# Designs tried in a protein design chat: VHH binders against THO complex subunit 6 (THO6). Part 33

Target 1, 367 residues: THO complex subunit 6 (THO6), of Arabidopsis thaliana (Mouse-ear cress) (q8l4m1)
Amino acid sequence: MYGDATNWNEDEYRESILKEREIETRTVFRTAWAPPARISNPDAFVVASSDGTLAFHSLNSLVSQSASFGYSKGQDVMVAEPERVVRAHEGPAYDVKFYGEDEDALLLSCGDDGRVRGWKWREFAESDVSLHLKENHLKPLLELINPQHKGPWGALSPMPEINAMSVDPQSGSVFTAAGDSCAYCWDVESGKIKMTFKGHSDYLHTVVSRSSASQILTGSEDGTARIWDCKTGKCVKVIGSQDKKSRLRVSSMALDGSESWLVCGQGKNLALWNLPASECVQTIPIPAHVQDVMFDEKQILTVGAEPLLRRFDLNGALLSQIHCAPCSVFSISLHPAGVVAVGGYGGIVDVISQFGSHLCTFRSSSL
Short names: E, the ipSAE of ESMFold2; O, the ipSAE of OpenDDE; V2, 0.75 times the mean of E and O plus 0.25 times the DockQ between their complexes.

## First folded at step 12 (VHH; framework vhh_7n9e_1)

Design f02 (from f01 with S101K; at its last look DockQ between E and O 0.81; V2 from the best seeds 0.56)
Fold by ESMFold2, look of step 12:
Structure f02 (fold): chain B 367 residues (1-367), chain A 119 residues (1-119)
Amino acid sequence: as target 1 above (367 residues)
Amino acid sequence: DVQLVESGGGLVQAGGSLRLSCAASGFTFSRYAMYWGRQAPGKGREWVSGISYSGSRTYYADSVKGRFTISRDNAKNTLYLQMNNLKPEDTALYYCARWKKGDYEFDYWGQGTQVTVSS
């Protein structure tokens, strides 16, 4: 493969191989379906990746790209071009959420750099924005920065990462799960911390707001989940064991629409709680470590360290099991029409219809 | 259980370079932020540099910015400090230290490796 007529260059080839390996080693940590802020993008979603980027995709554009890409030619996974991409964080972007449901909705992200950043969704997604938005230089409207503290030898503490967010627009709040073992309540209007939730002994994986009871729930590497009163900041209940031999991280949590049912992913188990009764009513064993859970009405969706999306009823019966393209899956997001996006290792996102068929599968490209 | 073993110190002329290593064992290295500190003769310990658990963020004391580079290899459980343009005032016993989760202090540090910069 040498010669003047080929236009082949060893350095260009090596750079291409290195970039391909970098893309294939990326991880999608979160997908999120956008609210209908614009009629032209009713099925838009955002992908947060280990390279710190947020990428906006439209299902219509993905289906069009898939048709042009030619899956029938024996190729494995299409690399999709996003509608927009932004550098949101230094280091991995771990979570995205939408704050609000109208044209003024904010797209929020958090990451390893200890920041929450926010943009007006309309300005992020709008196709007629200026040139610099295509170049990843969109400035955030909102920036929340985790506190740092003075430590020994004159050192400034590490910037605590933010692993997860939960939004509560009714109270004007965003809750963060941080790497300093604390959760924080932020007032979105002022950008200030309203409350600090201290008590866990290891970093937090997940946070869920329960606005009907003025509570949040946190899940930690310390093997416990905790329920906190948002008015006082005090822990009202601890779930799980801190015994090192039986300690299994609480990786994910979700509430149903009534906020009465809680599902926790802990190790290779789903634990289903009825919160008014303060009772664990079902434990569902899972063959692989659970990495995300959510409710679809009264059904439980779960993904984990395996290429499967599983669905259970409240009695623990398996209703469906669907192969997912990522070999390890970190995120579920559900569109109101029943379409599911999952994302994970390899930068792979798999979009699955309400009937279990794959609408598209792609690697999300980035900067 | 937790062990931090520094190496790579020695005698070097002013303006020279040296690379320190810290081998970590007895804990999940990739879950902890790590720091380098030093103690010069007749002085208390001072921080030199720090690095986040993933390696994506680095921190430097003003006295070493631009001259020192911290890095880590989480697959090999090893922390590094590349020291360039060394000055006699950099002479010290250099320690690697583990940042305590859920608090603002170090919970473990090594015996240290001596760096001596001659003029």
Scores: ipSAE 0.377, ipTM 0.770, lowest interface PAE 1.9, mean pLDDT 84
Fold by OpenDDE, look of step 12:
Parts: C-alpha cells; sequence; structure tokens
Structure f02 (fold): chain B 367 residues (1-367), chain A 119 residues (1-119)
C-alpha cells in the first residue's frame, strides 16, 4: 500500500525533524546528587542541560521505568520523564551544586546567561508538578548576576557567562568561574560579590574551593591553574607550563577529601598535584580530551571525549575502564554509596554502580 | 595580527536600509564579544550595539533599538549590523570593535565605514 503522500504535511515533518535534532544534540553538562533528605526518595539527582533546564530525577523511578521498558531493542535509550523540570537559564546551564547538606539545602545552577540561580531543594523536590504544566515557573530564591561594567563610548560590558561553581558553606560563599577571565566570591546571604579574583588571561573553565586553607583554585583556557587567597584576593601561585606554546587548557579540577591533593584535566592529560608540597607528582596520559575529573577516596575518576569512565590510582595506574552510554561525557558525580552518574552528549545519563554495572541508562526528556 | 575590516557603508536616503559587515582575522573570533560604534562629525564616539561571543545575547543603544540588528557568523569570522529605518542622525563613521576579555575596554577596532543618510 503506497502510503498516500497527498496528506504529507511538510511543516509537521519539518517540526518533527527539528525536534529530533534538538533532542539528539542536547547535552548534559552537569549532574549532581541531592543531599540525603528525610524525603521519601533519598536517591535523587539533578541534571543541567544545554537547553537551560534543570531536571530532577529519582533513581527509584528510573530503575522502575527501565525495568518496564524491557531491554528489547538493543539500541534505544529509554526516555525518562523527570519528576520536575525547570527552565533555569537562557542558554545552556553549565553547572549545578548543592549549598548545604540537609533538607534546607539550596540547589544552585549557573549558565551562559551569566546568572546563578538558587532554589530551596525541598520546594524543588516536593512541588506537585501537575503532569500537564511541564513548565513550572518556580521562582528562584537566590539570583546572582555577573557584573557589567561601563566601557568606552558608553558601552556596557558583555554579561560574562558562568562556566562553573564551587560552594563553601562554612564561609557562606559561592565561587563562580566566569567568561571574563575572573572568578567571583559571592555572599549567599546578601547576594553580593565579596571578592573578585583577577589575573588569568583567558576565560575560566573551573573553580574549586579549598575551605581548609581559605583558598580557591581556578582553571583557565590560558593553560594555567591559579591558587588564590580568599581573604586578600591575591594569587598565591600559578600552576602550569611556563611555555605559552605548550599550554593546554585546564578544563576541570577536583580536590580530594583532605583537600591536599589536586587533579587537573589538561587536554589529554591528568595532572596530580600535592598542594602542600606544591609539586606535580604525576601526569597521566588519557587517549581523549578530559572533560571532568573527581576523586573517589584514593582513586581518580575521569570522563571526556570518549564513551568511557576511567579509574586511576594515585600512581597513575589504570584500575578500571567502563563503557558509558554517552559518546562524549561532560559530567561525573559520585553518590555516597559509590554509585556514579555520568552525563553527556545526547542528553544521556548513565548511572553506574561501584562495581561497574549499569543501573540505569536514559535520555532526560526536556520541556 | 588582529585585523578588523568594516564594509557596507554608503549613501542612503532617510528611511532606507544598510547592512554593515566586519571581517575579523588574526584571532579566535568566536571567543570574543564584538561591538559596533560610531562617530558623527564633530561628536565623540558612541556605542551602537554589542553581541556576545556566541551570539546569544545582543545589546543596543537606546537610539538604535528596534531599528538595528546585530548578528555574527562565527564560521565566517564576520560581524554584521543590519540598519533599518535610517535617519540623518545616524550619519557617522561606523567602527567594528573587539571587547577585551578581563578588561573593560576595546582592544582593537577597524578603520571604519562611512554611513551617510540624506534627508
Amino acid sequence: as target 1 above (367 residues)
Amino acid sequence: DVQLVESGGGLVQAGGSLRLSCAASGFTFSRYAMYWGRQAPGKGREWVSGISYSGSRTYYADSVKGRFTISRDNAKNTLYLQMNNLKPEDTALYYCARWKKGDYEFDYWGQGTQVTVSS
């Protein structure tokens, strides 16, 4: 039966293609596990995506959905409906962090629009999302806006994007890494900038707080990492090659639990630093560009421009390599139980057990 | 070397339209915010419009808002300014300028292209 092409609606077809492309090109930039709350579903995480949305997912719900979806057709990733989705930013949402450790924690996000937005996590998680109104306009409790400055000819500076955040609840601070090559320390209570860290020659990719030393570390496109004193705003140390030609961007950084060890993602290398000694103790080559890195106790976990999760020991030995669902992975987050969530290209999230088993693989549905 | 070359200026009647172009070279164009400025005879330079590095955000002076549209093609390393409903007051030398990262200044600008709007 030659389908009657006479009812072919070109506009509908076009829309369908555009929608499919949108879905296929969506990228998860960050995943974050929610703090343990007395809330009924302790194992939940938030997904920040390239479309500016934050999606809340329950692990229990996802596992249940996965079981029902049946592994029948090997190639299709399950599309999961989030418990809640919010349009948080105009443009991509690049990072998500929780500020606090209990039910009163704030969910913070930042993005291309140069804003940090914060919500009460409890309200975010408990709100009866009527199934019909996909766009819950939850008003943020906190809004931080990057500064614009007056320039020549009366022009205002562009709003710099915020590429990464770090939190220090002990000092009541949020740190941001911005596109104007500056890091900012924000007072969470007042919503004001407390300190500006200037010195990098190109935009910042990452920022990590070293609370025990009242420092932050920044990674930049200029190929360097910098250590800053939070009290004075001064750069204490520059980490990186002195040769400008060989400088690879610092794309990601992580501190271990003791805050004595730093790992930097630099191109196709991991650099391990002992901060007290101010020495690079190990360089680990990676076959692909590193996009995210973290510590799991004495192990280094890394993801990047390949569908792999790699684990290394502190000597640089490869401990494990696990295939993950996204072809390019931008985020890794660790649950206290040892479960990791990785997110990346295609809007795909892969939840992997500490033993390397896939608990759930899904594409997060968007608004 | 960083180069900015403006083009597309000319003589136009009031109510007419022009499209300016700025060809950029010598740097990674997609990493910089770009601006248009102008200088009328006997007046100082004034900003006209700005666009973020990705093109997702645009800025306009009040005097041109609703009439001018700034855009960019990062693949072509080109900045554009569509000027509609031109007025005699828009007569000026128009400059393309690169916003310096980390500083609140323009570090490079072109030689300019002349726009003349006749009454």
Scores: ipSAE 0.579, ipTM 0.842, lowest interface PAE 0.8, mean pLDDT 90
ESMFold2 (binder alone), look of step 12: mean pLDDT 87; pTM 0.875

Design f03 (from f01 with K100S S101K; at its last look DockQ between E and O 0.70; V2 from the best seeds 0.55)
Fold by OpenDDE, look of step 12:
Structure f03 (fold): chain B 367 residues (1-367), chain A 119 residues (1-119)
Amino acid sequence: as target 1 above (367 residues)
Amino acid sequence: DVQLVESGGGLVQAGGSLRLSCAASGFTFSRYAMYWGRQAPGKGREWVSGISYSGSRTYYADSVKGRFTISRDNAKNTLYLQMNNLKPEDTALYYCARWSKGDYEFDYWGQGTQVTVSS
């Protein structure tokens, strides 16, 4: 049956193509597991995406949906409707963190618009707002805005993007890594900057808090990581090659539970540092660019520009390699039960058990 | 070496339009915010418009808001300024400038292109 081309609506077709492209090009930049709630669904996580949205998903819901989703022949990945979606940022949302350990925790997000926004997690998770309301106008409880500076000719500096966050609830602080090459310490209660960390020569990709030492560590496009004293604001150590020409960007960092070990994603390498000794103890080559890294006890988990989740021991030995659904993975997050969520290109999230089994694979639907 | 080369200036009647271009080289263009400034005869330099590194955010001086549009093509390493409804007061040498990431200044700017608006 030659479809009657006479009713072809070019505009509709165009819109459909644009929508498809949008869906296909959407990228999950960060996933974060929600803190355990006494009453609510213990296995929930938030997805931050390139369209500026935060999506809340329940693992139980996703598993149920996947079970019902008959392998229809054509769609390789289930499209999942989130429990809640919020447009959090103008432009991409790059990071999400929970501030707090219980039901009163804040959900924090940052993005390209140079803002940190925070919501009470309880309110975010419980709001019955019918999926039909396209724009959830949930107002943030916290809003932090990067500073603009007066420049020459009367111009204001651009709003620098925030590429990453780290939290230190013990000090009441949020740390941000910004596009202006600076890290900022924010007081969560007042919403004011407490300290500015200046010294990198290029924009920051990552920041991690070392609370036990009152330090933060930053990773930069300039190929270096820096250790900063939070009390003085001074750089205490520069980590990286002395040769400027050979410097690869530090794209991701993670501390272990003891905060004594640091792993850095640097190009196609993982660098493992003993912080007390200030020594790089291991360099692990990876076939693809590293995009995210974390510790699972004494193991290093990494994802990047390949559809693989790699697990290493501290000696650099590959323990496991698991195929994951996104072709390029930007985020890995670990649930206390050992389950990992990886997110990446195409808006795809893959939930993988500690044994390497796929619990759920889905594309998060957008607004 | 960092180079910024402005073009597209000229003589135009009031109410007319011009499109300025700035060709950038010697650096990763897509990583820097870019600005247009101008200097009228006998006056100091003033900023006109700015655009973020990705092009997602744009900024305008009040004097040009609604009339000028800044844009960029990162694949072509080119900055643009579409100027509509030009006024004699817009007569100036127009500069393309790179915003420094850490110093809160313009670290590089071009030689400028002359825009003259006749009454």
Scores: ipSAE 0.577, ipTM 0.850, lowest interface PAE 0.8, mean pLDDT 90
Fold by ESMFold2, look of step 12:
Structure f03 (fold): chain B 367 residues (1-367), chain A 119 residues (1-119)
Amino acid sequence: as target 1 above (367 residues)
Amino acid sequence: DVQLVESGGGLVQAGGSLRLSCAASGFTFSRYAMYWGRQAPGKGREWVSGISYSGSRTYYADSVKGRFTISRDNAKNTLYLQMNNLKPEDTALYYCARWSKGDYEFDYWGQGTQVTVSS
C-alpha cells in the first residue's frame, strides 16, 4: 500500500487549483468610463464582473504598475489591484451606467440578483484609506428591486435578473431590461416602478433610450427589437423578424447621436436601421456572435465571441480591426477623447488609444 | 411532451436525509426556472424551494431554509433537492414544477415522490 511520507496538504492543493481556475474563468461584463470632474482626459473607469463586484481603476495607476514591471518580460497579463472595490450584487454584475453631472453623478449597477444599486460617484471613488478600513460599509444611495410575480402554492416567481440599464438624461428616468420579458421605468426617488413595458415573449438583453422621441428600444431573445412610448408604455413598433425559423436574439443595440440610426447585434450580423424610414438599410456579416455595439459619431464599433474590436462605416465598410486580449469580448466603452476600453473573458480589460495602440492590458482583481 | 419524473422519496427517521431528483424531458430545461412543492396529507399544496434557470439564484420557504438545498444540472436535465435534518412535518408528496414564462404560474408538474419522516 502506498504510504505518504511527504508533507503536503491535499485540501490546500485542491483549493489552490480551484482558486486559479476561478480567477481565469472570471468575466468582465461591462466597462464604463467615469465622468471626469474638471479634466476632459480619460482617467478612470469602472469594471463590472461575474463575481458581482464593481472595481474602480485609474489609468495613471495602471501605467505606474506597468512601469514597475519594466525589468521583467512577462508573457502573462498583469493582474491589477483596483483603487476601490465593492460587492454590489449577489451573482454577476451585468451593467454599469453613470448619470448626472460632476458633483451629483451617480454610479448605477445591475445584475443577476434583480437589483439596481447606486452610489454617489465621488463617495464610491473616494481614495481615503479610512473608508476602506470601514469594511466597505458604504451604503448605496439607491436600490431598485425587480418585482416578483404571484404564483400558485404560495410561491412568488423567481427574481428576474436585470441584464441592462439605460438612463435618459433628458427625462432623468432609469430603464431596466429584465429576465421576465419586461422592461421597467423606475421612479428613482420612491424606488417604485413607474411604467412596465410588456410585450416581448422572451427575456430582454438590452435597452436603449431615445430621448428625442420620448421612447425606449428593447432587444430580446425572442428575435425582435421593440420601440416603446415612454409616456404610455405602448409598443409602437416591432423591428426585425418574428419568423420562428432561425429566429436570432437581439443581443445589443445602440443609437447614433442623431437618434436616427440604430445598430442591432443579432447573431453573427450587425443590422443597421434608419428609424424614420423604419427600414433595415444594411446587414454586415460578422464571423462571430456579436456581443456589444456602439456608435462613434457615424462609425460602428463592435465586439463579440472573438478577440477583435471592429469598426465600420455606415456603408458597411470595415475601417479597422484591432486584436483584443480577451478571447471573447462583452463590453465596449468609448471615452470622448477616442480611448476605448474593452472587457471580457478571463477578467481581462484592454485599453486602446484613439490611434489603435494598447495603452494597458490587465486582469481586474476582485475582493 | 413535457415530462417531469420525481424520484428519491422514501421512509426516513427524524433527523435523517434524503435527496430527491427530477428528470426533465420534452423541453429545453436550461431555459426554465424550476420549483419543488409539497402536499401533506389533508393539506393544500405549498412551495418548498425554487431555482433560476441558470442555477444562480435559489429560493426557500421559511420552514425549510437552512435544511434543504435545491440544485440543478442543466447538462443532465435534472433538478435536485437535498433534504437534511428532516422533521415529521416534512412528510408530504413532493412535486417538481416548471415555472411558466407567460402567465406566472406552474405550467407542468410531476406525479410526485412520497417522503415520510417518522418520529
Scores: ipSAE 0.427, ipTM 0.807, lowest interface PAE 1.6, mean pLDDT 83
ESMFold2 (binder alone), look of step 12: mean pLDDT 89; pTM 0.896

Design f04 (from f02 with A33H; at its last look DockQ between E and O 0.76; V2 from the best seeds 0.58)
Fold by OpenDDE, look of step 12:
Structure f04 (fold): chain B 367 residues (1-367), chain A 119 residues (1-119)
Amino acid sequence: as target 1 above (367 residues)
Amino acid sequence: DVQLVESGGGLVQAGGSLRLSCAASGFTFSRYHMYWGRQAPGKGREWVSGISYSGSRTYYADSVKGRFTISRDNAKNTLYLQMNNLKPEDTALYYCARWKKGDYEFDYWGQGTQVTVSS
């Protein structure tokens, strides 16, 4: 039966294709587990995506949905509806962090628009998702805007994007890594910049706070990492190759719990640093570009431009390799129970147990 | 070597339209913010419009807001300025300029293209 092509609406078809492409090309840039709440579902996380949205998901809900989906043979990846979705940024949302440890924690996000936005997590999580996907414009409690400067010919500098954040609740600070090659220390209470860290020659990919030493570490496209004193704003050390030609971008960094060990993602390498000794103690080659790295106690977890989660010991030995659902993974986040969430290309999130079992794999639905 | 070459200027009547182009070479175009500036006879150089590296953000001087549209094609290494409803006061040499990374300066700009708007 040759389907009656007479009712073919080319415009509708075009729109459908565009929508499908949009969905397929959406990228999760960051996942973050919510702080344990006494009252609320302890197993929730937020997803920041390339479309500027933050999506809140409950692990219990996802598992339930997955169980119901497993009966339908046809779709490779479950599309999950979030508990809540907020359009947080114009353009991509690149990072999400929680500021605080309890129900009063702030959910912070940053993005391409050069803004940090913050919401009370409790309000974000409890708000009745009334059925109609109306863009619930939850007004942020906190809004930090990168500075624009006067340039030549009377021009305003472009709003620099914020590529990463780190938080230090002890000092009441949020640190941002920006596209203008600067890191900024923000006072959360006043919403003002307390310190500017200037010295990199290219844009920053990552920032981590070392609270115990009143320092931050930054990673840059210029191939270097820098250690900064938060009190003086001065660079205390430059980490990287002295040869400019061999410099690989520092795309990701993480500190261990003791804040004595640093791991850097540099191209297809992981560099492990002992910070007190100021020494690179190990370089671990990775077959693909590293996109995110973190510590799990004495283990290094890494993801990147391959559908794999790798675990290493501190000696650089590969402990495990687990297949991930995203073909390119941009984010790894660890739940205190040892469960990891990885997110990446296609808007796909994979929740993996400590033992390597897939608890839930899904595509987060967009607004 | 970094090169910026402007084109598309000319003589146009008031109320008319022009589209300027700037061809960029010698650098990774998609990694830089780009601007248009102009210099009218007997006046200093003034900025006209800016666009972020991805094209997601655009900026305009008040004098051209609502009339001019800046855009870019990163695959073609080309910056554009669509100028509508042109006025005699828009008569100027128009420059394409690259915003310097990590600083508040233009590090490169072209030779310019002349736009003349007749009354």
Scores: ipSAE 0.647, ipTM 0.885, lowest interface PAE 0.7, mean pLDDT 90
Fold by ESMFold2, look of step 12:
Structure f04 (fold): chain B 367 residues (1-367), chain A 119 residues (1-119)
Amino acid sequence: as target 1 above (367 residues)
Amino acid sequence: DVQLVESGGGLVQAGGSLRLSCAASGFTFSRYHMYWGRQAPGKGREWVSGISYSGSRTYYADSVKGRFTISRDNAKNTLYLQMNNLKPEDTALYYCARWKKGDYEFDYWGQGTQVTVSS
C-alpha cells in the first residue's frame, strides 16, 4: 500500500509541474472585452492564446482569486481559473472580435489554422460546463475557411493563417488579414467570400474597416499599409516603402471614432495620418518595436516589445506610461469604463484601472 | 543568402525507414511554410509533404500519407521527413523547399538528397 500511494503522489506532482510550465510558455495574442450584458459575469473579457485556446474571464472572479492568492507562497503570477475555455484553433489563436452588441453578439476568433470560428456569445458565456475544461466543449456556429491554392509540383498550398479580423455588422461583413498576402471580405450570414484584396507582397498583420468610406486598410510585413475600396476590391493608396533596406513592417493600425485619423505602428515608430488630407502629420518615436495600437477618443494607446503601456495625445506628447507584467505585450483592449487589459509573453494578462492602478495580473489555467 | 541543405538519404530495403533533414540558413526559418518534394529519374518534380511555419498543420500527398511524417524544429532551423515503410516507388532525389510569401511557388530549394529503395 505504501509504495502505491507514494508513487501515485510523485507522478501527480510531476504532471502538475509540467502543466505549470506549459502555461508559462504561452503567449497571449489578443484580449477583447465582451459587450455589456445583464449576465452573471459583467465586465467579461476573452483571452486568445498561442495554444489555440479562448478563455473567458470575469473581472470580479479575477479580483476574488487575486485576494485569495495573496496568501500563497512561491509564485510570481497567479494562475486563474477561467469561467470557460475552449480550443478554438489548431495552432495559435491570433485575434478575437465581437460581431454585434447585446445578447445576440457573435464571438469570433481566428488563428494559424486559417479559420474564423464563431459562437453566439450568450451560449458561450452561459454554458453550464465545468470551469475546469480540458477539451473544446462548444461547437462553433460559424466557420470560415481560407481558400487554399494549387501550387508547384502539384502541391496543395499551405492553409493561409488569419492574423487579424475587423468586423462591420452594418454590411454583414467580416474582413480578414491572411498569410497569403491577401485580405478577404466575408459575408457572415452565408459564410462566403464577397471580395478579395490582393496586392501586398508579404503576409498581412492587421486589417481595419473604414465603414464611412466603404474602405478597408491593411498593414503588411512588406512595409506598406494599403487602402482598398470595398466596392471594387482595388487598392486606392499605398503608404510606406517597399524597398528591402527601408522596409519596416506595419505591425498594427487603428482608426479613431471619426475614421479620419489613422495610427500605424511601424518598427519603432507610430505614424499618425489624417486621411482626408492624405498626410502623415506626426511620427512618434518609441523605444521598442510597436506591437499594438488603439485610439481612446483622441488619444493613442500603444504597447510593444517592452513591458510598458504608453498613452500619447495627437501632438505626440506622452500622457502616461504604465508598467505591464508581460515583458513583451501584443494586445491592448479598452473597456468603455476605461479599464484596460493587456496581454503578451508568458501568457500573462494585466488588467489596469482607468486610474492606472493594477486590478489583477494573471495567467489562465491550461485547457 | 538563403541556403537549404538536405541530408539523411541513402540505400534502404523495401519496408525500411529513413529520416531526412534540411538545414536552413540565411532567413528567418520560423516565418516560412516548408515542403518536401522529390524527383524520380527522368520525371518531373512532385510534392511529398508540407508543414506550416509554426508546425501546427501538415500536408501529405496521397502516395505517402500514413507512411511519412513531416516535422520542424524552429529552434534549430531544421526541417525533417520521417519516411517509414519505404517502397521502391519512393526512390527519388528529395528536396526541401521554401514556399514563397504572396505567391503560389517555391522560391528556394536545395540540391537534394538521394533516397534509393531496393526490392
Scores: ipSAE 0.379, ipTM 0.772, lowest interface PAE 1.9, mean pLDDT 84
ESMFold2 (binder alone), look of step 12: mean pLDDT 86; pTM 0.872

